# Ledger of designs, part 5: VH-VL binders against COP9 signalosome complex subunit 8 (CSN8)

Target 1, 182 residues: COP9 signalosome complex subunit 8 (CSN8), of Drosophila melanogaster (Fruit fly) (q7kth8)
Amino acid sequence: MHLNKYSEVVERLENEEFEQVELGAEVYQQLLAIYLYQNKLADAKLLWMRVPANLRDDKELIQLNLLNIALQNNNYADFFKHIKYEWSERVKSPVEDLLNKQREELFKLMGSAYMSIYQHNLLELSLMSEDELKHACAALNWTEELDGDRVILKPKVQEAPPARGNDDQLLKLTEFVTFLEN

## First folded at step 21 (VH-VL)

Design cc2 (from bb3 with light chain N32R)
Fold by OpenDDE, look of step 22:
Structure cc2 (fold): chain C 182 residues (1-182), chain A 122 residues (1-122), chain B 108 residues (1-108)
Amino acid sequence: as target 1 above (182 residues)
Amino acid sequence: EVQLVESGGGLVQPGGSLRLSCAASGFTFDRYWMSWVRQAPGKGLEWVANIKQSGDEKYYVDSVKGRFTISRDNAKNSLYLQMNSLRAEDTAVYYCARDLRYFNSLSYFDYWGQGTLVTVSS
Amino acid sequence: EIVLTQSPGTLSLSPGERATLSCRASQSVSSRYLAWYQQKPGQAPRLLIYYASYLETGIPDRFSGSGSGTDFTLTISRLEPEDFAVYYCQQYNSYPLTFGQGTKVEIK
């Protein structure tokens, strides 16, 4: 975890927002993306409210706001739905970092919530390939077993609860998993 | 099938410059960190540099800092290594490698090119 | 930097024998951020093991990895003729990424 990641960019952009009466969409896009990565969701929300009306139809800004909403609601399904977007170069880095962070949170959440997880469910949710998932599971010291032609993932028992492991989040995750199984 | 093909190696005098290229195919290039790893003749492996998907993060081994520059062009599925002020000790086969990074880890490498030889000699 | 020291430098064995290769880190490698590679003459390295003990897809199960902290081991349960090569460990705990100096497994 890099606490100061994008700090210089944020400072610059915030100063620009402060000094400039009118800003382009680019400043808001970058700032929103970084805020989302930094888990400054309240700041992201406030920033969105400050976005001028003439920029609110910007597709990328709208998409970033969808991510913001998903994150605020601890809605993993919606997050991974909306993250599938062709992002501009100016936001690709923070969005990629955000995706990785949310994947980690997802795995931690699922690992704490379930003793076994079907591979296909996690593939769909995490937006990973099978190979990526295999390595990701290894990173978390998970194991795999076979159930017929299905692969079952066995999370390692975690001593500490995940950072975003509230009941509502678990419910949303469960609902999503249920949806995937149907 | 994942393929990495290095090019640009050759003979260069000390103090000279060389630019290596790596052409990637068979995978989504802009989803992965990429690295250069070199191997001096008859010696072991040495990580040289890597670069983030977006290109905004770069890391180098100390011995090449200020002299080498890693870059990428995702539109061309290409990785580059600009090598300036080359030294005899830079003589090596230079491999392009795909980085795997998950969560908080740094990079290990699952796919490698066949390498391109760089010889620095007077 | 984390220095990885492999031992032995050369391991002379016959086909069918068990090979045990050691990789010692100068400081603790957290989260099992240790990989093993095989390199045959004139070829690029090939990933064998990642996160200390996980077998890369396509690698025979005669290869296995173990260890944590500062001590890691690569084991080849029964050497095949194609297994005679140089093996490298690599840590990805911290920059710079570093490799061991390698262990050459040669035919006796």
Scores: ipSAE 0.883, ipTM 0.957, lowest interface PAE 0.5, mean pLDDT 93
Fold by OpenDDE, last read:
Structure cc2 (fold): chain C 182 residues (1-182), chain A 122 residues (1-122), chain B 108 residues (1-108)
Amino acid sequence: as target 1 above (182 residues)
Amino acid sequence: EVQLVESGGGLVQPGGSLRLSCAASGFTFDRYWMSWVRQAPGKGLEWVANIKQSGDEKYYVDSVKGRFTISRDNAKNSLYLQMNSLRAEDTAVYYCARDLRYFNSLSYFDYWGQGTLVTVSS
Amino acid sequence: EIVLTQSPGTLSLSPGERATLSCRASQSVSSRYLAWYQQKPGQAPRLLIYYASYLETGIPDRFSGSGSGTDFTLTISRLEPEDFAVYYCQQYNSYPLTFGQGTKVEIK
């Protein structure tokens, strides 16, 4: 992640928000998406509160806010549920970057929590294809084993917890995995 | 099946311009970065440029900066390379390639087209 | 830029022999961001190995990759007739993305 990614865009959009009395949904959509990517969740929350009433029913803004809520609650299941949306061109880039970031964090979190992970659990949650997951696991230096007809992923042992590591988050992941296994 | 088909190559004079196209099929085009990689006759491979899914990020090798422009049309599943101010050293087979990027990595390439030949000669 | 130097330039071997190809980077390639490609005459390159040691789907397991930092190796355990080609390493650690100059594996 690049901390300065979208900085110029943010500055421009924030100035637009400040200068214009009436804004369309576009400025809010872009700012919200970028804030989410930048993990500026408090800013995202405040931005949502500033959204005019007449724009509150904008479908994309609502969807972005759902992501915001999921991120604030460290709810990976809800995040990957709500990320399934046909995003407009104006927010596709930051949303895609957000998705990738959340995938990485998910993998790191699960890798720190489990010695073995069934492939199907990560496929369902991460929204990856088998080929994508294979390469993603390679990126993290994970290995694969077979358990009958099931593929088991073996995370690389990491000494440090993930940056967003939280006991509550881990619990939620455990519950989600349990749910998927049933 | 993933397929990449380049077109637009040909003979041009130094200083001339050419636009290459790559037609993609068999995968969700707008989920992938895309690259151009070239190979001079009898030489090795050289990465030229790549472009993000949304088209808002582009990167180039130094030798083509200011002269080449990579672009894409996701609705048409197409990748383009506008080449201006062409030089003799730009003579090469130009390949379209699908980029793989995961987490913090840059691009490696799992699928390639068959290439299109660009010859710059007086 | 990161310069990748492959060695040897040409490797003359017979079918059934072991091939060892080297790729050295001018600076450290972090996170194993190295790929290997095979290219036959008149054909596009084909991905063999990614992240230094992972075998691409559909590639025979006689191909393997190893290494880290600045030194990487592609190994073909037992050369098949179809393995005689040019092999390239490629780093994706930093821009510009760069390839080695290639190693030609030819029949002895």
Scores: ipSAE 0.882, ipTM 0.961, lowest interface PAE 0.5, mean pLDDT 93
Fold by ESMFold2, last read:
Structure cc2 (fold): chain C 182 residues (1-182), chain A 122 residues (1-122), chain B 108 residues (1-108)
Amino acid sequence: as target 1 above (182 residues)
Amino acid sequence: EVQLVESGGGLVQPGGSLRLSCAASGFTFDRYWMSWVRQAPGKGLEWVANIKQSGDEKYYVDSVKGRFTISRDNAKNSLYLQMNSLRAEDTAVYYCARDLRYFNSLSYFDYWGQGTLVTVSS
Amino acid sequence: EIVLTQSPGTLSLSPGERATLSCRASQSVSSRYLAWYQQKPGQAPRLLIYYASYLETGIPDRFSGSGSGTDFTLTISRLEPEDFAVYYCQQYNSYPLTFGQGTKVEIK
């Protein structure tokens, strides 16, 4: 994990929160996005509790908190639903990094759980175009086969994640995939 | 369909400045990192710089650090290279390239412009 | 900085022959972060192979890539007239991104 990314920005923003009497939503937006990327979920939860009531109506901050809730609950479906929001320039970078991290975790989880995956199902889960998915699967050394007109992805074998976390994530992922197929 | 069109090349004296532009079309520009890659006449390829899709993360080859600035304007689908304190060794064809990168890899390049020639000569 | 050394510098072959181009990295390029490009005179480079062995869409099946760690190979199984060009390898494991010096494939 690259926890050092954004460390200087986080330190500056945390000092601003400590030193400012009246803060705009922008400090909270940036801190929340970065904490989520850094997997500092306890800090993210506490930050949301500290947001003043008059700022909780901010649309972007609300959308970031929907990501926060999804990550707190290991809910891939809600995460990929809510990350579609058109993010501002001030949070776009850490949100893009978070999306890429969550895509990698999704691919690892599906690769460990399934021997074969229809391409369409993974496109729906990952928010990728077909071309993007082709290159992403190559990065993981996955292969493709055809079932008529449909593409089947064949994951590379990998060592399974920790059982407790993996079982919880797999259950929620299975529920999500089942929902999409209905 | 994907098109990258460089412009702004020309002849400049050492110590001079030049600004290169790249107009992008046929793809969602703000979803991709972008690079400048150069090729001295009769020589191989050298990566110069790239920039994150959000514009806030940039990397440079050491020989141009402090002299070149990469930037982008996502509203105009445009990539830029501001080149200051130019030297004879900066003489090259400069290509605009679209970066592909996934997970932990850095960039490789699936689409290239046709290049713009920069000549630095007394 | 990862230095890529290509060999041979020039490969003189006839159409129909098999071409084997080598690229050696000065340090390990983990997870196969290596690409191959073709460049014809007066043209921009063209992506052939990514992640060491995956063929870009629109590139003929006679091109293939292999290798890992420090040693990578581009193979053209039967040369066609349009394959006579300069070929570059490129690593994307670490900054700065670097290219090999090129291998020219020319008509014998």
Scores: ipSAE 0.595, ipTM 0.831, lowest interface PAE 1.5, mean pLDDT 88
Fold by ESMFold2, last read:
Structure cc2 (fold): chain C 182 residues (1-182), chain A 122 residues (1-122), chain B 108 residues (1-108)
Amino acid sequence: as target 1 above (182 residues)
Amino acid sequence: EVQLVESGGGLVQPGGSLRLSCAASGFTFDRYWMSWVRQAPGKGLEWVANIKQSGDEKYYVDSVKGRFTISRDNAKNSLYLQMNSLRAEDTAVYYCARDLRYFNSLSYFDYWGQGTLVTVSS
Amino acid sequence: EIVLTQSPGTLSLSPGERATLSCRASQSVSSRYLAWYQQKPGQAPRLLIYYASYLETGIPDRFSGSGSGTDFTLTISRLEPEDFAVYYCQQYNSYPLTFGQGTKVEIK
């Protein structure tokens, strides 16, 4: 957990929300992005419910809430679809941190579920270039081999994560990967 | 192709200032951390500083803290190093480097510029 | 700070010979957060190996890396004329990022 990374910023922003009658979208944008990074999904859900009606058509807030919904539902496909938005400087840092965390969780989940993964399937899912994926897999000590011209990724044997919630995530991920395979 | 081009080096007196620039092309600049790495004449490599994609997270080697400031302008695909209170030991070729880091690792460097020479001499 | 000590300082060999370069860390570098670079005179360094043993795209397979913890090795199985250069290891386990002092591989 990197919760202390943004602790001072979160405290300041929460004080601003608590003390002010009228706020700009910028406070909500930053709080939502940071809550998602910190995996404070209950706080993120409640924050969206508190956004004033006159701010709910803010384009960036809408995009952040699409990430929020994807995370609430453990929907990797929607998460990686919506993270593509061009984020403002205000939220770019926590959003990039969130992307990094979600990629790591995706790879660990797939590594636990499969002994072999075709590279092209993971490229499509993760929003990574071939070079990026090669280095990311090396970070996890995964290996690769060829099946003809196709690159196969071989996850390192990992200690199984605790089970709660994983079955739903694996089912959604398996359906999405199967869809990408034709 | 990835290309990093440094500029702004030169001769400066001790206590003086210089601003180094690095122009990046051939990749999506705002997806990568960036570093400055220096090499004193005839010596090895020393990492100086790096900066997150967003520009708001920065790290420095202790010898330059408080004197050097790394920054970036993602709209211009440019990396900068503001060097103040320069000392003779800051004399080096300064390289712009693209950081690779994934998950919990820190940075290693897959692309380097040609370097720009900074000479601090009285 | 993690200090990297490379040995030997200079390795004088002929083309076709095997080169073995050592990098020792002052404390453990977990998860193999170690890279190797090649630098030829008048040029910038070039990445060879990352995560201790993974070969960068475009680097010949005569280069290999191994090791973990505090002891790491770069091996060049058959030296080619273009391999005579200075080689640096670099850790990225903790700040500050640090390099070894270099091993010069030169023609005997």
Scores: ipSAE 0.649, ipTM 0.857, lowest interface PAE 1.3, mean pLDDT 88

Design cc2 (from bb3 with light chain N32R)
Fold by OpenDDE, fold request of step 23:
Structure cc2 (fold): chain C 182 residues (1-182), chain A 122 residues (1-122), chain B 108 residues (1-108)
Amino acid sequence: as target 1 above (182 residues)
Amino acid sequence: EVQLVESGGGLVQPGGSLRLSCAASGFTFDRYWMSWVRQAPGKGLEWVANIKQSGDEKYYVDSVKGRFTISRDNAKNSLYLQMNSLRAEDTAVYYCARDLRYFNSLSYFDYWGQGTLVTVSS
Amino acid sequence: EIVLTQSPGTLSLSPGERATLSCRASQSVSSRYLAWYQQKPGQAPRLLIYYASYLETGIPDRFSGSGSGTDFTLTISRLEPEDFAVYYCQQYNSYPLTFGQGTKVEIK
């Protein structure tokens, strides 16, 4: 992960926020999306609080805030629920990067939590196509096995838990997976 | 079926310009990085440039920096390579390729076009 | 940049024989960011292996990849007539993305 990605853009946008008395939703949308990607969730929260009342009804800002809430709560299910949105061009890049980052975290979490994962469950969770998932698993050095007509993914042993992992997060993920399996 | 079709190649004099196009079909174009890879006659493969889905990130091999510009139009499922100040060493078949990138990886290529020939000669 | 050196330059073998192709990187390629391609005359390259050892969909299982760090190998367990081609390795560890110079597998 590139923690400094979008640093120049952030600096510019923050300066704009500071210098301008009235801002459109665009600055907040971009800044919020980037903060989310950068895992600056506290900053994102504070930014949301600074959003003028007249802009709080902006649908994209609301959606970004939903992502923020999901991330703050380590709620993968809600994150991948809310990420399904028609994002504006101005935020597509950081949102895409955010999606990829969260996918990686999801895979790492799943890989640390389970020795075997049904492919269909991870497809649903990650919002990836079967082909994408195949290559993504390879990226993580996972293997595949067959259980009848179902594909089972075999994660590699992770040396350390995900940075954002906790018991509550794991529980939520487990519940979500259980739901998908039923 | 995934298809990539290059066009725009031809004969140009040194210092000239060409614009290559790649028409993509059979997949969601705006979900993938895209690359240009070239191959001089009788030589190996050389990555030239790639571009992010959103178009806001672009990377180039050093030899083409400042001369070539990669771009894309997602609405048209098209990839472009604007080549300026062409040199003899730019002579090659230029392939359009779909990039695969997962997590922290850079690009490898799972689908390629048939290529378009660019010949730079006086 | 990471320079990939393939060896041998040419490999002359007969159908049915085992082919072993080497790709050496000038510096470590982390996370197995190494791919192999096959290119036949007049055709575009075709992805064979990605992440050093994973077989691309549709590629026969006689192809296999191995290696890590700086040394990677493509193996064709039993050469078929259609396998005679040029093979390239490619790293996607760092920019610029680079290919090896290629190994030509030709019929003896």
Scores: ipSAE 0.883, ipTM 0.961, lowest interface PAE 0.5, mean pLDDT 93
Fold by ESMFold2, look of step 22:
Structure cc2 (fold): chain C 182 residues (1-182), chain A 122 residues (1-122), chain B 108 residues (1-108)
Amino acid sequence: as target 1 above (182 residues)
Amino acid sequence: EVQLVESGGGLVQPGGSLRLSCAASGFTFDRYWMSWVRQAPGKGLEWVANIKQSGDEKYYVDSVKGRFTISRDNAKNSLYLQMNSLRAEDTAVYYCARDLRYFNSLSYFDYWGQGTLVTVSS
Amino acid sequence: EIVLTQSPGTLSLSPGERATLSCRASQSVSSRYLAWYQQKPGQAPRLLIYYASYLETGIPDRFSGSGSGTDFTLTISRLEPEDFAVYYCQQYNSYPLTFGQGTKVEIK
């Protein structure tokens, strides 16, 4: 199970945080990455508040917190900007899992918001290659059309889910896509 | 041009060991899961093992668990299969394959090497 | 483990004929987590179809895939000389990843 593969690690790291007087950045790095993957955003926010001042200048912790802030604010553009950091081996696995989960959410959000999407807009936003995007769209049962040289993606028709917070994501995403088209 | 080149196959006695290598080029290796798939002479395809981009998540078919170890070196664009305690049933052509997986699906394979033959006989 | 059973084992046909290859799963897979591969003698397999019905780039339109649940079909609408090969289905719904035993399409 994906969720179960981190449960023992999280429990061990939380015990270390509770029991230790002085802790290295490595525990906070791993906990933060896993909390973000698990969508435990409240725990991630509280974890950042608990990081000792002398560790808050750790480069990888700062980069993880940029992801945390992007997720707290439903800011897809910032998320995909900051995920490009070269992650250490200790956090690479949960960060890759987070990226995959966030891509799925992005595609579902765009599919619910648009009947047609130019391929180039989704390539830039998602950080996928053309080959990766072709297969990812197939996974969602999206189709494509050609408009001259341009590829137009056709999401599967789906009613928009009612959800608080998603409206703000759609507004920010719409503004970002509009920017890319200029 | 995506290329996957296997090496390290050969003749070995039962109980012996071999290490297979796969050199990858023409794509960003550390963005893909990778698999080993084998084919016994005159038989069909059997998935053997795969490994996550990060190298810390691995899956095996039951018949090789505890005997085979998949690994990767992303700095060298290389995939490996350490095969220990080899049996006659492990005789096959071993293919290196690039895994595609999206969202909730597991892996299917868009690029394959030409394979390396492993023969286990007394 | 999900066992894939392909039928027929061998299909002897002439160029221009329609080939229909079947793949049956021992239990339901997700409706689209099935791929098809072609393997010519002495060569590595080649991906034809992914997610049951999506055609890989560079594969001719005469190949098509369909099906869901436990029953999947690969169709070659008009056989060309280069289509005589062994065809495998593969599920990727659950570990272990499994292939069917293959269908050989040969010249009559």
Scores: ipSAE 0.608, ipTM 0.828, lowest interface PAE 1.4, mean pLDDT 88
Fold by ESMFold2, fold request of step 23:
Structure cc2 (fold): chain C 182 residues (1-182), chain A 122 residues (1-122), chain B 108 residues (1-108)
Amino acid sequence: as target 1 above (182 residues)
Amino acid sequence: EVQLVESGGGLVQPGGSLRLSCAASGFTFDRYWMSWVRQAPGKGLEWVANIKQSGDEKYYVDSVKGRFTISRDNAKNSLYLQMNSLRAEDTAVYYCARDLRYFNSLSYFDYWGQGTLVTVSS
Amino acid sequence: EIVLTQSPGTLSLSPGERATLSCRASQSVSSRYLAWYQQKPGQAPRLLIYYASYLETGIPDRFSGSGSGTDFTLTISRLEPEDFAVYYCQQYNSYPLTFGQGTKVEIK
């Protein structure tokens, strides 16, 4: 991979904001998407707070802020609900990168919490096709079994994480499982 | 059914230019990275370049950097390779390929086109 | 750059025999970022194995992959006449993406 992805773009966009050129929503859209990808959640929160009032009704910017709120609150269900928006080419790259990071986190969290996962449950949440899911599970070295007609995913056995890390991971997973059950 | 159809190959002189196209169908083109992979006559495979779904991230093998440009037009479901300053060593069948990549891995290729022949000769 | 060296260059076997193809990397590949392809005469390559050991949909189960680190193996448990082809390994651990030189499997 190329090092410092988005660093030059962020610097240019931050300079544009400081110089108070005539700004459209496009600068804020790109900055917000990139900050979320970079896990700069404090910067993302502050950016939203300084968006001019006349730009706060921009549809795509509102959708990006829904992702921001979901990430600020560790709300996986809302994140995967709101990421479904059809993103413009302007933000597509960092949003796709963010989706990939969150999918990996979801799969790792599910794998650490459960010895067996029905494929259907993970398909619904992850926004993937069956074929895409097979390749993603292979990337994590998960295996499959059948339980009647249902495909069961068997996560790779992992070394137990620290207890406090487990509490946070369990909370995230509880939110996802509750979402899937309803 | 996933289909990748290359075109634009032909005979060119050293130092010349050529533009390859790949028409994609049967899948959502803008969800995938795409690659060009080449194979010199009677030789093995060589990855040439790839490009992100959004078109803003590109990688090249060193031997073509500065001479080749990969690009895509997602509205037309098309992948391109602009080849400049062609050399005899660029003679090959050029394949369009669909990249798969998940999490921290880079790309492997699940679908390939039929290839288009580029011959660089005096 | 990770160089992949395949051996043997040519493997001549009869139908029903077991074929074992080797791929060795010049540097450690994450134990699983390796794929195998089959290329039949006059055709484009076809994906067989991904993440070292996972079989692509539609590929017969007589094909299997194994290995880790620098040493990887493709096995065909019982050769069929349609398995006459050249086989390539490919790493996707780091750029540039690289292929092995190929192993030609000839059916006697």
Scores: ipSAE 0.639, ipTM 0.858, lowest interface PAE 1.3, mean pLDDT 87
Fold by OpenDDE, fold request of step 23:
Structure cc2 (fold): chain C 182 residues (1-182), chain A 122 residues (1-122), chain B 108 residues (1-108)
Amino acid sequence: as target 1 above (182 residues)
Amino acid sequence: EVQLVESGGGLVQPGGSLRLSCAASGFTFDRYWMSWVRQAPGKGLEWVANIKQSGDEKYYVDSVKGRFTISRDNAKNSLYLQMNSLRAEDTAVYYCARDLRYFNSLSYFDYWGQGTLVTVSS
Amino acid sequence: EIVLTQSPGTLSLSPGERATLSCRASQSVSSRYLAWYQQKPGQAPRLLIYYASYLETGIPDRFSGSGSGTDFTLTISRLEPEDFAVYYCQQYNSYPLTFGQGTKVEIK
């Protein structure tokens, strides 16, 4: 499901890139966004390198590249920073899917790393409202408790670590949480 | 406060067409999937269709496929349901509902409009 | 499609009594993708429970949900006069999204 989504569009756009000598930013924007969603970060990087110099100042392309850099570095903070952008209609769908996918990954990573998470920390990072976060936590079968005026989220014990989880990611998350707490 | 207000319902003959509208306010419309759910008089609830934020994904219940078209205008915070080739069994109150979808789930609904009545009768 | 069968069709109880409503799915509903709604005459449905057991904000805690797989339950611990209504379960495991036929909780 995830791997096949946008496959037809990608094929079409890649053919366009191949057949046309000069392309506008639109094809690159769409391809880049889809590659990011598909977690084809190497392809996204190569695509960026193929972007003509005259198109590299395109604001949306720059923004997509920032997302790519964040993803390549497993930098969740930067990803959620750069995802806040008014995206064009042509890339909204894959970017929306990317955001949701990255949120899920964030929650799973944090849930595997911490037994307790303050609600406010996850709100800030995930760019979700309190209501959205409550429902998202429910989706993952998390529970919540009160600690004075604060809400503590209790992740469900995971049987296996997240697929994208590694020491670098945990370090980045720890740094971000530390930053928020200080 | 989240508000959903349906309009466009009325009496129509079989084979006729009708376009329903839903005006959304009180939330960021383009962040949510939206659905139409209908309820025949004295009957239960039936999901009709929903549409992704970007509008590029649409899903329908089988009984309305090829006849109904869901669409949205995010700039106007509006959801639409174009109903063609209407049948008597399409008679129902049609509710606009906000979809909640998280991670890998499909939609459940946290906010509903008050509905608009569509009556298909000769 | 996943067919949801609710039981009983009608539940006649008095205020203060415990209400237990059942929702059975024709196939397994993964990840607890089950919601419960309340509908009063002339009103739109109201979300009560989501992901089988989580209480929607603003809903009294006398409402609770449980279950997994194919069997789900909505419980009202002590019925209040305002709780007499029709209750629907809804799955969001697969398209088409489907509702149960409803259980009417009426006053004895």
Scores: ipSAE 0.878, ipTM 0.960, lowest interface PAE 0.5, mean pLDDT 93

